# VHH binders against Mechanosensory abnormality protein 6 (mec-6): the designs that were tried, part 19

Target 1, 343 residues: Mechanosensory abnormality protein 6 (mec-6), of Caenorhabditis elegans (o01811)
Amino acid sequence: DLNKRVYNHTPGPCRVLTDNYKGTAGMTYVESQKRVYITLGYGRAHDLKTKTGIAFYKTNRTDGRSQQEMYDLIEMTINWNGYEYKKEFIPTGIDSYSSSNGRVLLYVINAHPNHQCIHFFQIVESSKLNHRKAICDPSFSSLQDIAVVGPDRLFVTNMAAFGRGWAQILEFSLQTGQGAVYYYDGSKLSTAASSLIAPTGIGYDAKRRILYVGSMIRESIFAYKVAKDTTLELLYEMMLLTSPIGVFVESKTGDIWIAAHPVIHESAWHYTHPENQNIHSPSQILRIRIQEEGNSWVTTEPYANDGATISASSSVVFTDEQMLIGSSFGRLLHCDLTHSYIT
Short names: E, the ipSAE of ESMFold2; O, the ipSAE of ESMFold2 at other seeds; V2, 0.75 times the mean of E and O plus 0.25 times the DockQ between their complexes.

## First folded at step 5 (VHH)

Design B_nfr (from e_nfr with S50G Y59T; framework vhh_7nfr_2; at its last look DockQ between E and O 0.01; V2 from the best seeds 0.00; counts 0 for: pae E 23.7 > 2, placed apart)
Fold by ESMFold2, look of step 5:
Structure B_nfr (fold): chain B 343 residues (1-343), chain A 121 residues (1-121)
Amino acid sequence: as target 1 above (343 residues)
Amino acid sequence: QVQLQESGGGLVQPGGSLRLSCAASGFTFSSYWMSWVRQAPGEGREWVSGIKQSGSEKTYADSVKGRFTIARDNVKNTLYLLMDSLKSDDTAVYYCARDRYSYGLEEFDYWGQGTQVTVSS
């Protein structure tokens, strides 16, 4: 829409954590470790030259580190345990599960166009991932994001019936509703919701048992009740009037953070030409606080940028008065949130 | 003081039509996005449709797209919802809401008292 405008603002001081990877697309927060895990290198799925991997940012500011070390990323070493297709790993969507016995499991979407899978890792030692298994299904054509509801139990979004190309463009233009949410119960994959229009970001509120699914084309968040048997019941739609890409749910408050693209045609052009640093897509972060489930909520906008500082925001994490913003092809941004009416 | 007053609800048969109106006062009507939101008994509220300040941009929920038309008259300070091809699932209280639409943000800060629409045979 030609009349959508973005005016830059931040919730407090911001800084670039890394500019060294073409893509910092996905993030998850592990409270027990005080770490944000970040997937790196999504641009390789769009033929950009970049390293891929997973790193973490330590959120604890009182752990004795120097000012220079405070904002470092620490790269994970992956033990693939003989997995045959490790060369085809382009991590993007990511989520975690912390068990009561102290183990931390990490679940990562592989966005490689020829090997779309869900990879299961255990975090071991200080900075190592042990690969446990991969789930690869012929129906995975455009995996976007993942939400964990228990150990090895998870939902994933598949945005379109067709992979990247002209058929997918037609699919979006006609809004045919060929996207889906799949559910993995620990042994079998099933369809949890079908006929969705471009589902993207997904987040789970464990206390309320509500799954939030973004729709890029509908410009909204759909809220689903997750039944005891893990079937989904649509509760309501929150119309954002901006294209949600990433969804993060605060575990303590249930507040919903959205990484969004407010100008969809500029986003589309950026995804078509990710190598051209003169082609930007605005980045927007929303925060939604539910007042009455389904009836009322308060939405604020802690961050907005016309694309010059960070283009095509794809993920957001908030913890410990800190906000991290990931992007599809570029920078990872960190902001301190000042105590104000906008947070 | 912001006031929104809905009217035009009633009983209709399936396939019928209704026109809802919302009279606005106590604020500069032309400065705000306006929306219709509905709530069936025992269910959550569902956003139905929204319209930009000038009326140049209109949005609809998938459940009503192609059947409902939103409009506004900034001279009369009135919001409208023309509902065609009504179904039993459209039975609800319909609310007029002022939308603090800023930076792509949907935020309803004032609501009307609602008007009942009942679709039954």
Scores: ipSAE 0.000, ipTM 0.092, lowest interface PAE 23.7, mean pLDDT 84
Fold by ESMFold2 at other seeds, look of step 5:
Structure B_nfr (fold): chain B 343 residues (1-343), chain A 121 residues (1-121)
Amino acid sequence: as target 1 above (343 residues)
Amino acid sequence: QVQLQESGGGLVQPGGSLRLSCAASGFTFSSYWMSWVRQAPGEGREWVSGIKQSGSEKTYADSVKGRFTIARDNVKNTLYLLMDSLKSDDTAVYYCARDRYSYGLEEFDYWGQGTQVTVSS
């Protein structure tokens, strides 16, 4: 929609957690640790000068830290274990798995234009990552996001292209349907869904065994039932009237949080000129609750911004009455949820 | 040859405490994650707790968090499990297990013979 208006609002008080990186693109919540992990530096994939890395935010607000310390990010140290392409690491999409023995695994997309891979890490020593392996398949052209469904078992979305020519990439995706969802079963990579138009965010509801896949151009979320053999069965399409970029599923409620771009041409322009601070894209966060009868849903909008405070929202996490919003090239925001219409 | 020998089990009343020990030999103890695993009668083995090589990171199953403490002494090559506030559901054979850690995957490659813990009034 070329003439949409964006009316700024927040679910409560918000603050910037960091503005020190060109991008805070991906996030995942690890409930066993009460931590949100954030990928940093996506802008390097678009030729911006920035440090890359992974950090976490501690969600427990009552653990005795001072008010100043409670909003700190803690940067992870990566032990690459001799991986030869570590210099080409631009982390973006991220998800996690907590194993039965208490270990926590992280799965991270490398968005480097010339080295598209999925990296497998274990969290160790509180703030260290041990690199386990990487999967770098020739079919990976523009990996977008990850949804983990078991230990080393995951779905990823792949758009056909990437880089500074985002407007051209968008038109390609519309014209050719080159996007796909790939599935990794722990040893082999296969195609789970093909001919998708601009697949972006992906999230998994383990309770319902439903995989949600965003389509930027269709302005929709596709819901797939994940069969016991992990094949995908399309259930329905939720039309959003906004372009979904990131998807977060609450593990307890099954509520779906979406980081979206309500004005797609402004998003495309921002992606082609990420260094220009006067070019921005509005940021929108939706919350969708699937009704228990399974054939209807309620949508609310906890956050919207015209791009001045945060541009091109790309990820969202909600936990412990807190919402974090990541962006492709900029700030990481934290909001407390205190407005009555969202609680 | 890798050997793991558990001790310290016994009969205890609900709410009581026990300290389990596992003596390790035949390998460089300080180079491995170590875990405690338990098996109740007629059930499969259930992971209880794990500890990093240096002792700097410790993990616990939800059923024992706040009640059990894992520790290691890399000078004495000994793994410990301090068990407080014991419940009848904690009754099991407790095994010490070496985690053949490679790239962060859990793989238990050597086990002790176990020590019986029985919690009854």
Scores: ipSAE 0.000, ipTM 0.117, lowest interface PAE 20.7, mean pLDDT 83
ESMFold2 (binder alone), look of step 5: mean pLDDT 84; pTM 0.854

Design C_50D (from e_nfr with S50D; framework vhh_7nfr_2; at its last look DockQ between E and O 0.11; V2 from the best seeds 0.00; counts 0 for: pae O 24.1 > 2, placed apart)
Fold by ESMFold2 at other seeds, look of step 5:
Structure C_50D (fold): chain B 343 residues (1-343), chain A 121 residues (1-121)
Amino acid sequence: as target 1 above (343 residues)
Amino acid sequence: QVQLQESGGGLVQPGGSLRLSCAASGFTFSSYWMSWVRQAPGEGREWVSDIKQSGSEKYYADSVKGRFTIARDNVKNTLYLLMDSLKSDDTAVYYCARDRYSYGLEEFDYWGQGTQVTVSS
């Protein structure tokens, strides 16, 4: 498989923002605050010893902080408001909504295998989250990622109908398409797309009203038009020949950033044995620029690593010429973008 | 604190039926996968069946598939095992267990005291 070789490169200088958590799996950018929120501790869902939580990175590099403080993460304090299952919180997929009145909401997938939920938070004060509610529908078996389309209105991917054991392995092996995209309208949950093959990352382009959904097994991104009534119309498939895990859509350009695993069997091995430091999965970041919707797009690769520096990239954010890369079980990277990959 | 109490065992003829129940208390029952595990005389414990939090997914060992049905009632906090077409090798102590999901593997952290099922002429 000649197309699966990973050649290391970066878009500019890179550095480790944190190595202190087993997993920095999800990220969202809140432009009104100039902050990237990061979910920490996904490895606990795979029995690794790690703290869990949510932190942010401040993207404004001219706000008067020292050189050393410039790359600090600030951990959020969560006010659970008496929520019974707060100890079963393994945050992963995350997205946000910023209202015109200055209120900022965060929506976080809980990946705990026995408490798969969507948690609704409001950001209050500088570094505090108020828990508002949780949606823990029985259909949630393997929630992966979340895309917000309005206040308390969101899509989530559920990768497989079977949540455990040999049945899930059989489902993937037969490519039966037991995954789904669910839609929450603020009061009720419904199925927006069904019979999907291992849906993973999800991202929304609000300007064009297009929802992008990754398929791990098909190694593709599917583009859906989001109708006014929030039904989804499949437009096309972008075949990547790499397994998309995280999707980030730039709000200004519509460019699509993808955290991908180019070697599926090494990724599967890494997820099966996340504690083994000798087992790595390559990390790849793609940037897709749409030239003509459905017909023409340009794909570049701003970052690739054979797994030695960062293994199993799971999320990406680009803003202000900065790129952050999260991983399922390891470190969080920050890179400055200084190289042109397309002219 | 966590308590699991099985009932419904007994003596039954081959081909007969039994319904086992497990009353759960001291935890939020609807938040956990629940399992039945059995132990025949002189043998180790054998997983029999498990059920997702909602009841929407159910799994069975090959030895009981098609004969046993697992069910749960999240209002009554009760787990059930409906056993049909019983045969002599179903003779065992049946345990109710709370299941943690880990890499798709059952990981039982609390067990009931068990109920005896004996299938005999």
Scores: ipSAE 0.000, ipTM 0.102, lowest interface PAE 24.1, mean pLDDT 82
Fold by ESMFold2, look of step 5:
Structure C_50D (fold): chain B 343 residues (1-343), chain A 121 residues (1-121)
Amino acid sequence: as target 1 above (343 residues)
Amino acid sequence: QVQLQESGGGLVQPGGSLRLSCAASGFTFSSYWMSWVRQAPGEGREWVSDIKQSGSEKYYADSVKGRFTIARDNVKNTLYLLMDSLKSDDTAVYYCARDRYSYGLEEFDYWGQGTQVTVSS
């Protein structure tokens, strides 16, 4: 790839929301609650010692909290309702559904290397989750991310046929197309798109019924039209020249935010040695504004870092002029967006 | 040369118990996740349990959770499977496997010869 040099910049003032977990990999914004939910502890899937769980950040700055308390994370308590495999829970990909009656459901990918599942939760009280069920299919080998299109109706990306190790590295190098997007319709799982090359992040634009799927190896975003029968029709591919890992779609504008790894071989090295604090992978956030679907779009880069401040960015959320950046093995960042829109 | 040798299988009544052992040699045992995998007559191989290098994290298939306990002794280079409350469905050849820590059937790069466990009255 041409010109892979990373020049550090931010969209405004940034701060670390937490550095206490080895991984803040996935995030989802729940507008009705003004909360960003964050999954914690992805590093455990790579043998790092870390607590796992789910927390949230309150985006409302006028709710009477002090300036310091505005940046607190609140950890969720999970009521597993007798689920036997609760200790095999390594949460990563996450998305939500808000019903008109105020109920909020969370859908979370379990990235445990031997127990890949989709977990269904309901948010109850201020900070509790009730576990409803888990879906664990034999085809789940490397689940990455999830996009919700209705109550208990969702798409997930499965990145590769091999879940880890050098076999997976060779699969990526040969571009064998063993990845897929699966669809769960509320009762049955089916293949929505097949023969994909390392699908990763996934995001849904409900107003336009467009599903965006990142391809880590192709360094691109595929745009799919979601038909009324929920089949996917490939519309086009946006070449990014950087490896997309996380996708966030703004509900109001349809703008697409991408957490990306601009230097894929440094990412691969970081993922194989996550315990080595001297090994970093650059972190990049892109914003794509669609001018005319399929024909023209404008890409900006609100954030870039050579890996020293945040390594291997994996998720992004933008709301209320705030941007949060999650990472596979490290910190959660928060930035105010004052410079990307003014400068 | 990596070698894995299982022992401790046999015939047992429903509700009974067995302890399987796997002696490992030819590699640094304490550096690898280790697993038990079983194969019932006429079936494919089914993952049973994993254990982390240190022994601090243990994982089980739904079919055996609460009844089986995996353990390891990194001084003796030995992997164990303690099987309680055995059922007819547990009848299988049990294999010790070195775990590459990847999802799916290709996760295991070296296998033992297996030990037969038969549960019947």
Scores: ipSAE 0.000, ipTM 0.126, lowest interface PAE 19.8, mean pLDDT 84
ESMFold2 (binder alone), look of step 5: mean pLDDT 85; pTM 0.861

Design C_5W (from e_nfr with K52T Y101W; framework vhh_7nfr_2; at its last look DockQ between E and O 0.80; V2 from the best seeds 0.00; counts 0 for: pae O 6.1 > 2)
Fold by ESMFold2 at other seeds, look of step 7:
Structure C_5W (fold): chain B 343 residues (1-343), chain A 121 residues (1-121)
Amino acid sequence: as target 1 above (343 residues)
Amino acid sequence: QVQLQESGGGLVQPGGSLRLSCAASGFTFSSYWMSWVRQAPGEGREWVSSITQSGSEKYYADSVKGRFTIARDNVKNTLYLLMDSLKSDDTAVYYCARDRWSYGLEEFDYWGQGTQVTVSS
């Protein structure tokens, strides 16, 4: 829709956590550590000069840190254990698995055009990761996001059959439906859903066993029931009239947070010219509250920006009255939620 | 050969304190997470606390959080458990265990012989 307007608003005071990387694309919240892990440097996949890596933000506001330290972003050191393709690491989608005794695994999508993989990490110290293994499959052409359903059990979205270039543009224009959701069961990769139109963000509600998958071109969220054997049954489609990019599911309520691009042609232009600071894509955060599964839900809009403050929002985390917003090529934003009528 | 030897157990009144030690030998102590695990009479083993290689992070079971403190001395190759505000249900044999988490495995591969802690009026 060429005439969409974006009306700027925030749920409370906001601040930039970092502007030092070209992209803060993915985030996951680890409750046991009170940390949000953020992937850095997605812009390198689009030929921007940037560092790549993983960092975290500490969400506990009462842990005795000074006001200056409260908003620090702490970079992780990665022990690659001799992995030969470590220079081809462009992290984007991320999710985690936690045990009650402080053991945390991180699962990270590598969006490098020539090395599309899922990387398995473990946290072994406060700011240190051990690389455990990578899963690289010929079918991985444009991996986007990941949702963990158990230790080494995960779903991943692959947006298109063609990874880049004019063929991908044609694929999207014709809505040919060559995207997929893949499932890794701990040893083998399989196709969990096929013929999807530009699947993007993915999130899992463990209590209800529902997997939510965004479709950029359909401007919708698809809800799947995850059976005990991990097969997917499509339940319904929620039409958003905005392009979902990132999905975050609150573990306590099951509420669904969406990082979205409300003006898709401006998003497309931004992705084509990520280096041009005059080309922006509006950023939108939605919150969806399911009233009756499959039949009724309420959508609110905690955040919207015309792209000047944050362009092309790609991820969102909500916890402890705080919201973080990541972006495909730019800054990481933090907001306090003080306006309950918006959320 | 890997050896873990616990000491410092004993009989103590409720509300009392004890300090357990575990002397480690036969491996590079500073390369492993270390853990304390306890076993009450007639029960299975219960994880109590874990500590990272450098001691930078410490983790506790909910049943002991705020009362127990884990520590390590990588120069002396010794693991410690400082137990305060002891309760009768803390009565157990306490084992020092080498934790393989730093190598991607969720298991304890070597255990000490244990030290008895008895909390009784």
Scores: ipSAE 0.122, ipTM 0.605, lowest interface PAE 5.2, mean pLDDT 86
Fold by ESMFold2, look of step 7:
Structure C_5W (fold): chain B 343 residues (1-343), chain A 121 residues (1-121)
Amino acid sequence: as target 1 above (343 residues)
Amino acid sequence: QVQLQESGGGLVQPGGSLRLSCAASGFTFSSYWMSWVRQAPGEGREWVSSITQSGSEKYYADSVKGRFTIARDNVKNTLYLLMDSLKSDDTAVYYCARDRWSYGLEEFDYWGQGTQVTVSS
């Protein structure tokens, strides 16, 4: 909408955790480690000069670190185990699986234009990853995000039939349903939902077995019941009137956090010109509390910015009274939540 | 040949402390995660604690968190379990186990003979 206005506000004090990478696109919280893992360098998929990688932020504020160390990001070292295409790695969507004995698996979408894949990693030391394998199916044209439902069992969104260029612009303009959600069962890849309109962020509520899938063009979140056999049944649509890009589900409450682009044409302009620091896309974070499934929910807005501080928010994590906001081409933001009664 | 030998078990009163040791030989100790597993009378084995190769990260079962501390000395090739605030429910045979996680596998491939810990009033 050409007439939208963004009213800036924050849930508390905010600071920049890093500005050194062109993109901090994806995040996942690993509660057993008290860490948020962040993917770095998505801008390389759009020809920006940047380092790519994975880092983490330690959420425990009482672990004896100094004030200066408290906000450090720690970069992971990846042992690729001889993987042939390791140089074609542009990480974006990320999620994890944790067991009670400290074993943590990370699943990462590679958004490299020529190597769209899902990479499987093990965390084997404090800051080290072992690469296990990659899945690089021909149907992967524009992978966006990932939601893990068990060890090596995951859903991924593929936004469009065309990965970029004029064909993708035409696809979105006609609002054709060329996107999909794929399911990997640990052995085989299958289509879990098809004919979707620009699916983006994806998040899973394990307690209620509900998968939330954002649609950028419909400006909505679709809720699917995940059956025991992992088939999806569409339950309902939550219209947001803003373009959801990232989805985070709180494991304890089931609250849904959305990183959204409230002005889709400014988002499109920003993605076309990611190198131009004068071109911004507003950033918005929503929090949705389900009161009655399918019938009643409350939406609040803990964060909004016209793009000056953080442009085109793409991911969000909330934990330990802290909120992190990632962006497709820019900085990573950290906010303390001090206004629990405010949206 | 891989060898793991536990020691340091014994009889202790509730609230007491013990330090278990596990001497390792026949392999590169610093290349492996190491774990403690226990087996109470008449029960199956229960994972207790794990430690990474360098000792940088330590993991505990909820039943022992805050009371037990795992440690390793990669110079002496020794794994430790420091047990404080012991309860009668901690009575078990405690085993040292070599953990294959660092090689991409989720299994313990070698075990010690075990050391008995008995907590009774």
Scores: ipSAE 0.100, ipTM 0.578, lowest interface PAE 4.9, mean pLDDT 86
ESMFold2, look of step 5: ipSAE 0.023; ipTM 0.502
ESMFold2 (binder alone), look of step 5: mean pLDDT 85; pTM 0.865
ESMFold2 at other seeds, look of step 5: ipSAE 0.081; ipTM 0.560
ESMFold2 (binder alone), look of step 7: mean pLDDT 85; pTM 0.863
ESMFold2, look of step 8: ipSAE 0.054; ipTM 0.525
ESMFold2 (binder alone), look of step 8: mean pLDDT 85; pTM 0.862
ESMFold2 at other seeds, look of step 8: ipSAE 0.023; ipTM 0.528

Design C_acid (from e_nfr with K52D K58T R100S; framework vhh_7nfr_2; at its last look DockQ between E and O 0.01; V2 from the best seeds 0.00; counts 0 for: pae E 16.7 > 2, placed apart)
Fold by ESMFold2, look of step 5:
Structure C_acid (fold): chain B 343 residues (1-343), chain A 121 residues (1-121)
Amino acid sequence: as target 1 above (343 residues)
Amino acid sequence: QVQLQESGGGLVQPGGSLRLSCAASGFTFSSYWMSWVRQAPGEGREWVSSIDQSGSETYYADSVKGRFTIARDNVKNTLYLLMDSLKSDDTAVYYCARDSYSYGLEEFDYWGQGTQVTVSS
């Protein structure tokens, strides 16, 4: 839609948590720690000068911190344990697993154009990551996002057969379906779904065993049942009429939060010229509540911006009446949901 | 035992050229990004240039872009900085450094002793 308009609104007061990085692309919530982990610096994959890394935001608003400290990010220190390619790390998609003994594992997509991998970390001490291993398969051409279903058991989306350039543009224009969802079972990598059209964000509802996969080009969320043998059965498609990029599933309710690009041609232009401050891509956050699986759902729009405040929203987390919005090349936004009738 | 030893510094006139070398030992040189960092007397250290493991990706500070060239020889375990069109502002001790990222560019865990570059007529 060449004439699509975006009407700005928020679910409550919002503020910028950081604009010091070219990209705050991925986020995951770790309930056991009351922390949102954020990946920083995706713009380096598009040749922007930026620091890369991982930081966290503390969601507990009653832990005695001052008003000034409440919105601080704390950067993680990475112990690479001698990993040979540590300099080729551009973190983006991220998810976590918390065990009952207090151990927290973190799984991160490396979006480096020449080193597409899944990195496995353990969170240690308050602010350190120990690198455990990396999985770097030749089939990884355009890794986007990751959903964890158990310790070292995860699904990842690979958006396209071609990682960049005119070949990828042609692939999307023809809707050839060269994307895939891969599954790692703790030792072996396999294909869980193939012939997908530009899969992007991915989220898992553990209570219902449903995996949600966004399709950028189809402007839809696909819902898959995850069988006991971890095979995927397509259940249905939710047509959104906006391009989903990030997916977050609330563990208690099963509500689905989507970071979306409502004007796909402006998103394409922004990704092609991320250095140009005059080029924006609108940012949209949707919340989907399933009323009857496969038959009815209610979609609300807690946030929308024409791109002036935040461009190309790529991730969302909701917890404790707070919403965080990450973006592909820019700032990280935090909003309070102070009006309960919006949620 | 990681060792880095710079050489090739000296006195040069404005507009002149120098080639700095850094001999590396005690680690697998081809597994690390390497950088040049400089320091004028009484000032903080300033990142100059970085190069990846294979030498295929190079990065430069704006102040030296177009005038300096970083290179590496993984057979000889040697890092180079080719400096052209030198200015008085380039006067500093130049260090080679092993780059050890934790969050981003410019994390350095080992340094050489440095080599003095002085640009004056």
Scores: ipSAE 0.000, ipTM 0.144, lowest interface PAE 16.7, mean pLDDT 84
Fold by ESMFold2 at other seeds, look of step 5:
Structure C_acid (fold): chain B 343 residues (1-343), chain A 121 residues (1-121)
Amino acid sequence: as target 1 above (343 residues)
Amino acid sequence: QVQLQESGGGLVQPGGSLRLSCAASGFTFSSYWMSWVRQAPGEGREWVSSIDQSGSETYYADSVKGRFTIARDNVKNTLYLLMDSLKSDDTAVYYCARDSYSYGLEEFDYWGQGTQVTVSS
């Protein structure tokens, strides 16, 4: 829709948490630590000059920090344990697993065009990551996002057969269906779903065992039942009329938060020319509350921006009456939720 | 060969305190998370507390938060559990367990023999 308009609104007061990286693309919430982990520097995958890394935001507003410190990001340091491709690390999709013993594992997609892998980390000390291993496979051409269903058990979206460039743009225009969801069972990688059209964000509802997979080109979310043997059964498709990029599932309610690009052609030009500050892509955050599985749901729009404040929203986390919004090439936003009728 | 040996259990009155120790050998102790797990008679095993490699991060089950403290000494290869304000529900065999760096799905790969803690009047 070439004449689509975006009307700016927020769920409450918002602020920039960082503008120091070209991209704050992925986020995951670790409830046991009251931390949101953010991947930094996705623009490097699109030839922008930027540092890459992982940081966290502390969500506990009553932990004794000063007002100046309350919105700080803490950058993680990574102990790579001799991993030889550490300088080619462009973190993007991220998810976590908290063990019953309090141990926290992080799983991070490397979006480097020539070294697409899934990296396995353990959070150690207060702000350190210990690299455990990497899984790289020739089929990884355009990894986007990751959803964890158990320790070292995860689903990953691969968006397209071509990893970048005009060939990928043509692939999307023709809707060739070359995307897939891969499953790693702790030992072996397999295909969980194939022939998908531009799968992007992915999120898992552990209580209901439902995996949500976004399709950028179809402008929809697919809901899959995850069987005991981890095979996927398609339950239904939720048409959104906007391109989902990131998916976050609230663990307590099962509510689904979506970072979306409402104007797909502006998103395409922004990704093609990320260095041009006059080319923006609108940012949109949706919240979906399932009323009856497969039959009805309520959709609200807690955030929308024409791209001037934040362009190309790519991730969202909601917790403790706070919402964080990450973007593909730009800043990280934090909002307090105070407008009840739009959240 | 990995060995874990617990000690310090015993009989204590409600409200009392105990300190459990676990001597570790046969592996590089400082490279592993360590945990305490307990089992009451007729019950399944219940995770109690965990500590990371350096001792800088500690974690507790809700049932023991504020009463128990986990610690480690990487020079002496010893894991500790300081137990305060003990109550009858804490009666159990307490096991020292090594966290698995699991490519399989088991969370703990080595266990000690256990030490009995009994809280009664």
Scores: ipSAE 0.005, ipTM 0.263, lowest interface PAE 12.4, mean pLDDT 85
ESMFold2 (binder alone), look of step 5: mean pLDDT 85; pTM 0.856

